VHH binders against Protein farnesyltransferase/geranylgeranyltransferase type-1 subunit alpha (RAM2). Designs and how they scored, part 7

Target 1, 316 residues: Protein farnesyltransferase/geranylgeranyltransferase type-1 subunit alpha (RAM2), of Saccharomyces cerevisiae (p29703)
Amino acid sequence: MEEYDYSDVKPLPIETDLQDELCRIMYTEDYKRLMGLARALISLNELSPRALQLTAEIIDVAPAFYTIWNYRFNIVRHMMSESEDTVLYLNKELDWLDEVTLNNPKNYQIWSYRQSLLKLHPSPSFKRELPILKLMIDDDSKNYHVWSYRKWCCLFFSDFQHELAYASDLIETDIYNNSAWTHRMFYWVNAKDVISKVELADELQFIMDKIQLVPQNISPWTYLRGFQELFHDRLQWDSKVVDFATTFIGDVLSLPIGSPEDLPEIESSYALEFLAYHWGADPCTRDNAVKAYSLLAIKYDPIRKNLWHHKINNLN

## First folded at step 5 (VHH; framework vhh_7pa5_2)

Design t20 (from h4 with I31F)
Fold by ESMFold2-Fast, scan of step 5:
Structure t20 (fold): chain B 316 residues (1-316), chain A 124 residues (1-124)
Amino acid sequence: as target 1 above (316 residues)
Amino acid sequence: QVQLVESGGGMVQPGGSLRLSCAASGFIFSFYAMSWVRRAPGKGPEWVSTISGSGGSTSYADSVKGRFTISRDNAKNTLYLQMNSLKPEDTALYYCARDLTTYYDSSGSEFDYWGQGTQVTVSS
């Protein structure tokens, strides 16, 4: 890299509110120098190539330092305005950021800065973002920051065309990946105001097939309920879906409520919860809802007993 | 700064072979699919071949399938195109390009960086 001259600036000392030195943040001499130079250049409002390089050096050692990201953004905005090719300048900045992002996947400032660069870009490309998103999700399939950024990209570009297939691939890889199920729901909420009968049937079949593979997996049950709520005007709650859910609870609703030891095992406590919610919406089936929630409290999910009692009390 | 530098072009007789190279710098090479695109005299650009970032997937235009092989060396940041059984219609300027196309993208290839090109001439 370049070695820049800072002889014309005096570093400002590192300050701390801590008076107990045994609890103070320890700094290397090089880190102290970099931070001192950064404070000096920020105080001068210097927007120069050496300032840009300094921010990169600081980000390499202190990527959570919010002030440095804001300063770098101001420098980039200024230098971009002086550039003969704004697109090329910002693409170079994104190429630099790709490496920084791979080294710091759970840093909020990096993803926030990336959004700022795309907003600044005169012709941003969602296709350019896809390789880093895929690689980072492949490395950590539940990284909240990466999923949040992908959702932001879909909204920013108004482009959802690959999201359903992508969510399907991740669910095939790990059926318990709640982030993938959440992203699939994000698609239906944002990409589709109206769903065709074929799309409804295909999606319900997808959900039911995944539930059948692992009935005691909370993610597709939560997803199914959300999907039904989103399209309740188009879906018949009291038909195929309810019948399907009933297959996972055996005869438990026809048995007297006694000792937990006298009650049979069921394939899915989430199926029972799903049915309780459904029955709770109709006065004619409220007794079924009360029994289902009571069974959850007594045997099938006693850890959440207070939640089930609360649900019963809220049934009027 | 991003740079793509092609080399290996030249003149060859029909039926001959050439190996093109593209030296990449200024970005994470293994992160991106890479493509070869050619432009024959008086014609528009024609996509030739693509290789995924890992090198695990390759694709070829029907006109070169079975004759050309795309490969990459991620340790050296270099893309290659081995061209065998060359025909006069393969005469073109060959460009190395960074490819933004993903597995799910049926809209076709999108390239954000191009090299300067290397000339391939196949003549008797």
Scores: ipSAE 0.000, ipTM 0.416, lowest interface PAE 10.3, mean pLDDT 85

Design t21 (from h4 with I31V)
Fold by ESMFold2-Fast, scan of step 5:
Parts: C-alpha cells; structure tokens; sequence
Structure t21 (fold): chain B 316 residues (1-316), chain A 124 residues (1-124)
C-alpha cells in the first residue's frame, strides 16, 4: 500500500465503546493514532484517496468495525462519481474486496459492503461473483455467509439457471452437505411457480436415489418433506413417497412397544420421523403417528425424547 | 492495481512456433479462468482458448485445436499459450483476458480485464 502524509490532521480521541473494541484487536499507540485519524477525517467528511487508504489499513486489523465500512462506501461513491470510468473503478474496488473477503469469510460487514457495491455498480455481473464464491465453498462447503450471499445474488440478478446443477454437484461431492440441500430447496421455492410432471418425477427420483444410498442421512429426508409440502398439501403426499419411506422402518409398527433391547434396528430413524409427521396430519392415521413418535423416544432417537412426547401431545 | 501484461510475440515463419506469456497482478490469479483472444487485421475479436482457475480444464477454438496449448503457473501468476504449426491466418494481436466463465455457464465467456496485446505475425 502507498504511504500518505497526515501532518495537517489532528487525531481525535476514541470513544469509550470503540476504545474497548480496539483494545481486543489493536494494542499499540500507532493503531490508536490510526483510529484517531479516521475519526478526524470522518468528522471533516473528507472523501479523498488518503482517506480511502486509511480505511483499508483499519479494515485489515478491525474488519468488524461498522463505521469504517460506511465511511469507505461514502468515499468510493464520491470518487466513483469523479472517475472517467466508473465500471473500472468499481471493478477494482471489488478486486480489493475479494482479498479482504477471503481473509475474513465469516464477516457480516464485508458481505453487506459487497452487496452495496453491486447495487452501486452501473453494470453488475453475477458471473464476476461466481469464481470467488466457488473458491470459498471449495475451501468451506458449509460456510453460511457464502451460501447466503449466493442466494442474494440469485435474487438480485433474477438468475437461477445454474443453481440446480451446482447444488447437484456439491451433493455428489458430499451427500451430507446440508447447505447444498438447502440451496436446492431455495431453487424450487424461488425459481419455479409451477413444476411440470417431468420435473416433479425427476426430482423425486433424485431424492429417493440419494436416500437409498445413505438412508440415515437427515438432509435428503428434510428436503423430501419440504419438497412435498411445497407442491402438495400435507394430507395429499404422493403415495409413492410414503411407500418408499416405509421400506426403511421394517415392521416396527406391528411390534409391541417394550424394552429398547427387544426392538430391531431400522435403516432410517429419519424415515420414521418423516412418516410420523405425515400420519399425524390425518385423524385416521393418528395411532400410527403416536406409535412412531413413541418408538423414536424409546429407541431410535432417545436424545430428543421430550420433543417426541411434545409432538404426540400436539397431534390433531 | 489489476494488470495483465503479455509478451512473447514476434515474427515467425509458417510452420514455426511461439510461446506467449501473460503476467497477472492485482487480483487473486488462481480464482479466475483465463483466456486468450486474438484480433486479426480488419476482423473482430476471436476467442482462442480458456483455462480454468485450477488449470484442470481447458478449451480451444476449432481453428487452433491440436496446434495451440494453454497452460498456467499459479505460483508465478502467469498464463501461457504455446503456439505450434503457425499459419499466416494466425497473424493477429493476441490478448490475455480474465474470464468470468464458470463450468455451468452456457452463455459464453465474459471478460472484465484485458491486457494491452502482443503482436504475432506469421509470414514467409
């Protein structure tokens, strides 16, 4: 970074709350002076190259400091308006932000600032966002902030065309990746108002194939329930789906409820929960729901025993 | 600041070879796909080749398949184009470009940064 002269500026004292935050991250007089300079330039409303550089230095050590991001945004907006090429100016700002983002992948202010830059940009590009998002997901495939920002981009650009294929690839890489399953659901909720018979059949087959591969994986069972509820009333679930789920619980509904040692293992406790939820919607199948929740409490998911009893008590 | 600087161009006889280089700076080079695009005298730009950020995937224009090889060295932030069996019709200004293409994008390449270009002349 370049060195700027601040001899004409008197540092302003840091407020008590800001002082406490800085003491956790910055422990030198030089850094306290840097913050004092920032406060002075903010109070003067100085929107200059040296102010921009100062904000970068502060962000490098205190990226969670909201005020500095707001100040940088004001400087960028001003300098952009005086630039002969606003697209190039904002693209260079995004390139700087890429490095900051990679160093701080779980910082809310960085992602918020990135959204603000795209809103300010005269010709923003979703394609420009995708390479860094892919790199960050490759590094941490369950990073909430990266997934949240990708969803924001899909909505901002009204572009969902590659999201189903992307979710499929990450599920192929790690079938337990709940973030990928959640993103697949985001696609159906936001990209489709109506699902064709072919799309419905293809998606159900995808889900069932993934469940069959790893029946004791919670993610596709949660996804299947959500997918059914998105396109079907709870009482009108596809009988093929219900029949499929019953193949994973054996004959446990026919067995007496007794000692956990006397009950067999089942292929999926999530299948039992899925069926209990469905059966609980209809008074005609209420007894099946009660038994299924009781079996979950006794043997198949005893850690959540109180949840299962609560479910029984709240049945229709 | 973002910079793409091409080198390695020159004059060569038909059937000869040249190796182009592009030195990148000011961004995280390994994140982005990179492309070579050429502009022949009196013609519009023609895409030549693309390499993915990791270097694991490459693609070529039909006119250069089997003759040109794209590669990259992410440790050196450098993109290369090895050009063999050069023809007079390969004469053009060759540009290094940062490519925003992803593996699901069927709309084609989108470039946000370009180098200054390096001249390749194939003549006898």
Amino acid sequence: as target 1 above (316 residues)
Amino acid sequence: QVQLVESGGGMVQPGGSLRLSCAASGFIFSVYAMSWVRRAPGKGPEWVSTISGSGGSTSYADSVKGRFTISRDNAKNTLYLQMNSLKPEDTALYYCARDLTTYYDSSGSEFDYWGQGTQVTVSS
Scores: ipSAE 0.284, ipTM 0.677, lowest interface PAE 4.3, mean pLDDT 87

Design t22 (from h4 with I31W)
Fold by ESMFold2-Fast, scan of step 5:
Structure t22 (fold): chain B 316 residues (1-316), chain A 124 residues (1-124)
Amino acid sequence: as target 1 above (316 residues)
Amino acid sequence: QVQLVESGGGMVQPGGSLRLSCAASGFIFSWYAMSWVRRAPGKGPEWVSTISGSGGSTSYADSVKGRFTISRDNAKNTLYLQMNSLKPEDTALYYCARDLTTYYDSSGSEFDYWGQGTQVTVSS
């Protein structure tokens, strides 16, 4: 760390609201001094090496302080424009940010700042982002900030070539990982202008195979419904999906509605919900939808009985 | 990974009968419509018959209707084609195919996996 002279700067006291907010962090005389100096330099709009160093010191103790990230970005933008090698300058800034990010993976400001740096960079590289994305997901496979940033990178770089395989790998690792299923849907929504019939059939088979492994897993059922809605024009005669879902509910639709103890167990309440939704879309199968929602209310998902009654009332 | 293996072909005289079988593996057999498609020497492929995943619906080409019967045993992952009153015009290599019709417009003949085929020769 370099020592900088601040004798020409009069520290400004921080606002009461900001002081109250930051008092929950490690509060020291040094921290008060750093914040006072930061406020003074911000008020002067000073974009200097000593100001850059000051922002790094503050971020080390208060990474959620939004104002300091904005100030640092302004300094970096200015200093980069004065640099003889803008690529090297921004690459060094990204190297610094990598360390900060590893220590603060759930901080929104850090990922937002990273996006701003890539937008500023004259030659940004998705390949450079892959190691940190892998490390962060390996540490916490459900970190929504990391998944959001990966999606942003795919859109920013217009590069989806590895995303379907990546989502598959994460689902193989943990079939309940809803973030991986969500990312797989992101691929279909954004990566494909034209979908082949083979790709559609292979994807439906993938979904069905995963449902078959764990029929009471909500994630692939939600995904299947979304996939059907996204490509409904291509799957308009999708009796195979209905037949498949029916294998998980036995003969409950043909049985009279009695007491809950008279009804058999089924392999998946989500299959029954999926079928109810499907039948509810067509007036000709309304009675099937009503019966399915009624069965969910009385036995297979009674905790949400008010939701099922609401669904029945909305079928009109 | 998906495998379709046909058997039961051979040489037979006109008016004779043959039963073709197709052993399927690598997928949930009952989910897919299955079809028989034949290719005569020097001609393009001709669709012969389709059976729904449950076995509840069957369809046939006009040329074989009333003579051929398609069936399936979902417990054994096996597709069958019973061929009666065989004619010289039935001479062809017969393929078992997985039918994607339920994923797409019902008018489409869309097949993603084919067997190696089994030869049927009808001659005196």
Scores: ipSAE 0.000, ipTM 0.094, lowest interface PAE 22.5, mean pLDDT 83

Design t23 (from h4 with I31Y)
Fold by ESMFold2-Fast, scan of step 5:
Structure t23 (fold): chain B 316 residues (1-316), chain A 124 residues (1-124)
Amino acid sequence: as target 1 above (316 residues)
Amino acid sequence: QVQLVESGGGMVQPGGSLRLSCAASGFIFSYYAMSWVRRAPGKGPEWVSTISGSGGSTSYADSVKGRFTISRDNAKNTLYLQMNSLKPEDTALYYCARDLTTYYDSSGSEFDYWGQGTQVTVSS
């Protein structure tokens, strides 16, 4: 990076409380210099090229320092207003931020700053964001910050056209990736006011196919329940889902409730939970719901026994 | 600082060949699709070819299919365009461009950085 002259600036000393005094002693001379210069320039409200460079140096060593990101944003906003090409200026800033982001994938200030830059940009591009999102998900497919930022982009740009295919690809890569299933639900919640008969049938088949591959995977069962609730007016006519779920619990509902040793194994405890929830919504099937939750409590999920008793107590 | 610098242009006779190069710096080259776009005198820009970041996917304008080959060397941060069987209508200023196209987006190319261009003249 280019070296700037700071001879006209007196660094301000670090002020810490007594509990943090020991940590201050451990600061290197370079870190003390950088922080002192930053405090001085902030106090002067200097919005200059050398101040921008200084913020980059500090972010390289202390990316979680909230104040420096706010200061950098003020400098960028000022310098952008003086630029002959604001689009080029902000794209250059995003290019710098891409590298910082790759080195600090779990830093929330970076994603907040990125959102601020896109809001400031006169012609922001969702296409520009997609490569960094892909690279970071390839590195850590369950990174909360990356998934949250992608959702923010979809809402900000009002663009959901590729999200269903993207979620499918991530689920194909790892069927247990709850972040991908959650993102698929985000699509249905935000992108669709009305679902076509073809879309409904295709989505149900996708869910059932994934459940059939791994019946004891919680993610697609939670997703199925959410999807059914979201489109209940369209799904009430299709008993196919209930019949499908029943294939994973054998004959347990026709057997007397006895000791755990007397009950057979089932293919999915999540299928039993799904059916219990479904039956619990209708007073006519309340007894089935009670039996299903009781079976979960005594054999199929005894670790969550208190949850199942709570569910029984809250039935209509 | 993002820079795209084209080279390899020149004058060639119809039926001849040229190889264009684009040296990229200031960004993670393998991360982006890259395109060649040309502009003939008095005409608007025409997209020529795109290559994905990994080099696994390529696409071409109908006017150049079978004659031009796009490639990249990610270790050298360099984009190439091998132009064979050149025609007078290929005469144009050729630009290297950073392409924001992804596998999931078929809406067409969107460019955020351009080189200065290199002149290709095909004339007998």
Scores: ipSAE 0.000, ipTM 0.361, lowest interface PAE 12.9, mean pLDDT 84

Design t26 (from h4 with Y32H)
Fold by ESMFold2-Fast, scan of step 5:
Structure t26 (fold): chain B 316 residues (1-316), chain A 124 residues (1-124)
Amino acid sequence: as target 1 above (316 residues)
Amino acid sequence: QVQLVESGGGMVQPGGSLRLSCAASGFIFSIHAMSWVRRAPGKGPEWVSTISGSGGSTSYADSVKGRFTISRDNAKNTLYLQMNSLKPEDTALYYCARDLTTYYDSSGSEFDYWGQGTQVTVSS
């Protein structure tokens, strides 16, 4: 072979471009073939084992394609009606779906299809759902779809007995996990028609203990406000909670509103926001609310300055 | 296709040892608790042992504690039961089963898939 000097020329990645082009052609032709077959079988309303297999192949490459999920559901509904063991048939379908879900955790169609399968199932089990939910939350503890599906399961099965402990475990693992705090609130909203005085007191102590560990964590402050609002008929605003929140803002309310440089640091801007909200509900403490929102706008949360001015205006 | 296939059974003398295996396919093995359940002649099923999906927790029936060890290899989708100091009373058909038991489950064992079973006979 003849030797050449290419030191003055940067080569184009022609081999990489060719490989990418071939991969695109192969993918396009396979996809076109699968979609053409699907269109034909859907047009014929064919509800067969080969049609079921075809839907799995399409879902592997195009899991967001709504039409294919609807077609698969119709095939499954038909096939299960002809099955000698409907429970086993649907359990195997759920096991297939577990693998698809693991690869596509944020796909709406998958979670929607899963709900449809459980509604179709003659003897659905919440216990069967828990391993995949745990795996998905362990992988991404803030996955909206996984948390939404778990809540749907609690409502569908009317089973909340382990949810408070589950939320506690996840909060213990990551105190900043707002999804876990939100799930804990979901428990109180949906699980209990009657709440004992001891349960209310224990929950309040749990919240305050978590705030004390990380006072500048927004999640337990948002949760505390929601918890107080949910049970206002039973708790009203507890002076203990107000006094507790006040420990995180120092003497800031007794000082004149001056330049930001003249104001002290506080342990929690969220405590100040919490107190401003509380004081804003009562005409007798409206001036305290105005001052607290003003301090948030001036020093403790100036990024949200326009929000704080809006809240002051809404107190009129 | 979901399958649980047991192997490793056989005949053994009292005091002997056997290792049972269960090959799983068609589901995500690593996320499910797995159990061994036995059926002795003329008796109903008796739960023997459970292992969590991760392998981090195990539990045993009082009759086998200290003699049997449950383990799993999630890379091979295989469940094991090491049986030592075997007694005639351990004679049974041994099934592996997918266990729906969770960390919060206090309702006892619930199984949705079963293998065909493997025979263990302990006799002189």
Scores: ipSAE 0.502, ipTM 0.803, lowest interface PAE 2.2, mean pLDDT 86

Design t27 (from h4 with A33G)
Fold by ESMFold2-Fast, scan of step 5:
Structure t27 (fold): chain B 316 residues (1-316), chain A 124 residues (1-124)
Amino acid sequence: as target 1 above (316 residues)
Amino acid sequence: QVQLVESGGGMVQPGGSLRLSCAASGFIFSIYGMSWVRRAPGKGPEWVSTISGSGGSTSYADSVKGRFTISRDNAKNTLYLQMNSLKPEDTALYYCARDLTTYYDSSGSEFDYWGQGTQVTVSS
């Protein structure tokens, strides 16, 4: 970083009371000076290289200071218009932001600012965004800000071509990663108007393989239900999916409802919930849905018994 | 401030060797692929070699395969090109460039930063 001269600027003083006195004790002299200079330059509406550097120094110590991000954006917008190479200027700003983002992964203003920079950029590149997204997800694979930003990029660039493979890789790394399953669903909802028979067969096989590995994992069951509903009217595959789900509940639907101790164990309570939901959509199978929800309340998920009773009461 | 600074060029006899270096600053070096691209006088740019961010994957132009080796030191933010068995046809200005090609994208190299270049002259 370059050093700038501020001898022509008088820092704006802070009015103090008891609470302000405690805050002032916690300030470094440098922080107090930087904040005073920032207030002065903002009041003057100065859009200069020294003001840009000052905002970077403040963001390094106080990245949640909302006003400083708006001020920096105004400076960047102005400097960009004066630049010989706007693309290079904004790319350098994004590289600066990469390090700020890595140091503050839960700060939402950083991701909002990043979106604003891409909208300002004359030739934005999704490829340029991928390295930082990968680094952040490698560090915390469930960070919702990173996933939300990746989804925003897919929509902004109208580019979904790598998203299935990416979601698959994250699911292979951690089969319980609901963020990766949610992103896979985002792909089907937004990237595909029509699904081919090959795509359908491959996706169902992927889902069933993951369920078979860990039948008591909620994520792929929730995903299977969503995927079914998305393509139900297009495809004759419900019997295969229903038959698959029934392999995880044994013969509990044919047994009389008795003491919880007399009922057998099942491989997946989520399979039973999935089947109950499916049967509940059709008046002809309502009795199966009622029995399944009752079994969940009595034995297979008694902690959520009030939810299961609510589900039964809402069946038509 | 983003910078790519090449060094290590010079004049060498045919059959000789040179090692080029590129010092990178102002971005997270280890997450980006890097490439070497050369331009001979009066000719267009020719891609020479690429290395992935981790250093796990490398690729080379047919004209240099077996003679040149690309490598990187992520702790030092430095890219290297070891050039052996140099030919007069290797005479060019050599640039290091940041490569945006990702693990999932086989469509070819896309560069957003370039160094100033370092001159390599192979002559008898």
Scores: ipSAE 0.499, ipTM 0.782, lowest interface PAE 2.1, mean pLDDT 87

Design t28 (from h4 with A33S)
Fold by ESMFold2-Fast, scan of step 5:
Structure t28 (fold): chain B 316 residues (1-316), chain A 124 residues (1-124)
Amino acid sequence: as target 1 above (316 residues)
Amino acid sequence: QVQLVESGGGMVQPGGSLRLSCAASGFIFSIYSMSWVRRAPGKGPEWVSTISGSGGSTSYADSVKGRFTISRDNAKNTLYLQMNSLKPEDTALYYCARDLTTYYDSSGSEFDYWGQGTQVTVSS
């Protein structure tokens, strides 16, 4: 980047409460000058190379400042229209943004701006997005912004073909990674208009295998409930699911409700919660739901006993 | 500014060896797969080899398997191609290219940046 001259521009002072606080925190003459110049160039609607560089300098120190991202987007939109090679121009802008993203992985403005660039791009590529997504997830596998952006890309490109395998790989790396389980659910909700019996059976087996590895992991139980709700009318696998969940609670449903000292330990309180929720949806199994919630209140999750009593009172 | 600058080409006798280098700048080198692509006189481009961003995965065209080795030094932002047992049919301009291929999508290489190319001539 060239060093630019601003001698023809008078900086405009920062006058809002938010801008006053930012100026107070920074206390740098350079920061005040940059912000003043930005306000002046914005008021003039100047869409020039020096304005583009100015936005980069401000983003480096104040990446959460929405106004500067909007101004940069307007400059880029204008300059790309004047460019001999629009694709190359926008690819270079995305490469600049990759560097900014590496330094600010939890900044909402960066991911929002990236979406705007892809919408502007005449030939956007999902493949180009994958390296930075991988880098960010490798650094923080539970980063909400990265996962949200990946979901946006799947919808924008109408491409889900690798998402199930990707979610599986991250679950294999960390079975407690709820972001990976959530992304797997996103796949089923958005990628499939019709699901085959083979796909449902394979997915149920995947869920059951992961629960079997760590029965007290909440993520696959929450996922199982969601998957069952999504496909409850497609295949009759409810009895298989109930039978499976029952293997983690022993015979507690057959025992009289008594003192906690008289009740055995179970492999998963989440299995009992899952069964209670499932049975609570049907008036014919209400008694089973009441007993399961009562057992949670008495022994298996007594810290939340008021929640379990509330659940019982809300049963149809 | 994105730049890919190749070096190491030259003239060599059949059976000889050459090592090509590609110096990359202007993007995060370590997150992108990188490829070597060649163009022989009077022919279209032919993909030669790809290496993943981490260097953990490599692939080669059948015509060069066992003779060529692709490698990278992410600390130096440099891609290499070690060419052994060179044949006259390996004569071509060799380009390094940024490859958008990922572990999950190997349905074909897609390149968005290319170097200027370095000439390799294998002849007696």
Scores: ipSAE 0.457, ipTM 0.764, lowest interface PAE 2.4, mean pLDDT 87

Design t29 (from h4 with A33T)
Fold by ESMFold2-Fast, scan of step 5:
Structure t29 (fold): chain B 316 residues (1-316), chain A 124 residues (1-124)
Amino acid sequence: as target 1 above (316 residues)
Amino acid sequence: QVQLVESGGGMVQPGGSLRLSCAASGFIFSIYTMSWVRRAPGKGPEWVSTISGSGGSTSYADSVKGRFTISRDNAKNTLYLQMNSLKPEDTALYYCARDLTTYYDSSGSEFDYWGQGTQVTVSS
């Protein structure tokens, strides 16, 4: 980076509005100098290269300081309008931001600023965003901010074409990754206004295959229920789903409810919960729902027994 | 500041070898796919080779396959192209380019940063 001269600027005392935002931080002499210079330049409304560099220095030590991000955005907006190549200018700003983001992956201001830059950009590219998103997810596959930003990009660019494949790859890497299953649901909710019979059948088979690999994994069961609710008009596949779920609970529904020690183990308590929910929606099968919830309360998920009793009491 | 600076070009006889280097700065080099693209006199740009961010995947144009090897050193932010068995047809200005192509989308190459190029001349 270039070194700039500030000899023409008198730093303003840090004991004002800027200090109030960072009250838990002990000020070093260098930090005090930087903040004093920032106060002075902000008061002058200076939108210059040296001001831009100063904001970068402050962000390096205090990335949660909202005022400095707003000031930097104003400087960038001004400087881009004076630039010979606005696209290149903003792409360089995004490259600078990539390094800041990597060092501070759970900082809200950084992701908010990134969205503002894309909105300002005359020709933004979703492809340009993908490498940093991949790096961040590879480092922390459950980072809420990264997943939220990727969803924002899909909506901003109206581009969902790679999201199913991406979600599939992450589920193959870690079948328990609920963020990947949630993103897969985001795709179905937002990417398709029309869905084919083949797409529905393929997705159902994908879900059932993943459940078969790890029957006691909550994520694909929650996803299956959500997927069924989203496409509830496809009644023709309901019996197939119910039959599949039944394979994981043995014969517990035909056995009398007695001592927990007299009941067999089952492959999935989530299968039993799924079936209870399904049966609870139809008056003709409410007795089956009551029995399934009772079995969950007594043996298969006793930690949540109050939830299961509540569900029984709320059946029509 | 983002920069891609090529070096290692020169004049060589047919059958000779050259190693091109591209020094990258101003972005996180290791996360981007990188490509070599050449422009021969009187012709448009021709894609030569691509390497993934990790270096785990490489691809080559049919015209250079078996003769050229692309590699990268992410610790040094440097891209390389080892050119063996050079032919007169390989005479061109060689560019280092940042490639936005990802594993999930290979339908079209999109390059957002280009170097200034380094000249390779193969002549008898």
Scores: ipSAE 0.478, ipTM 0.781, lowest interface PAE 2.5, mean pLDDT 87

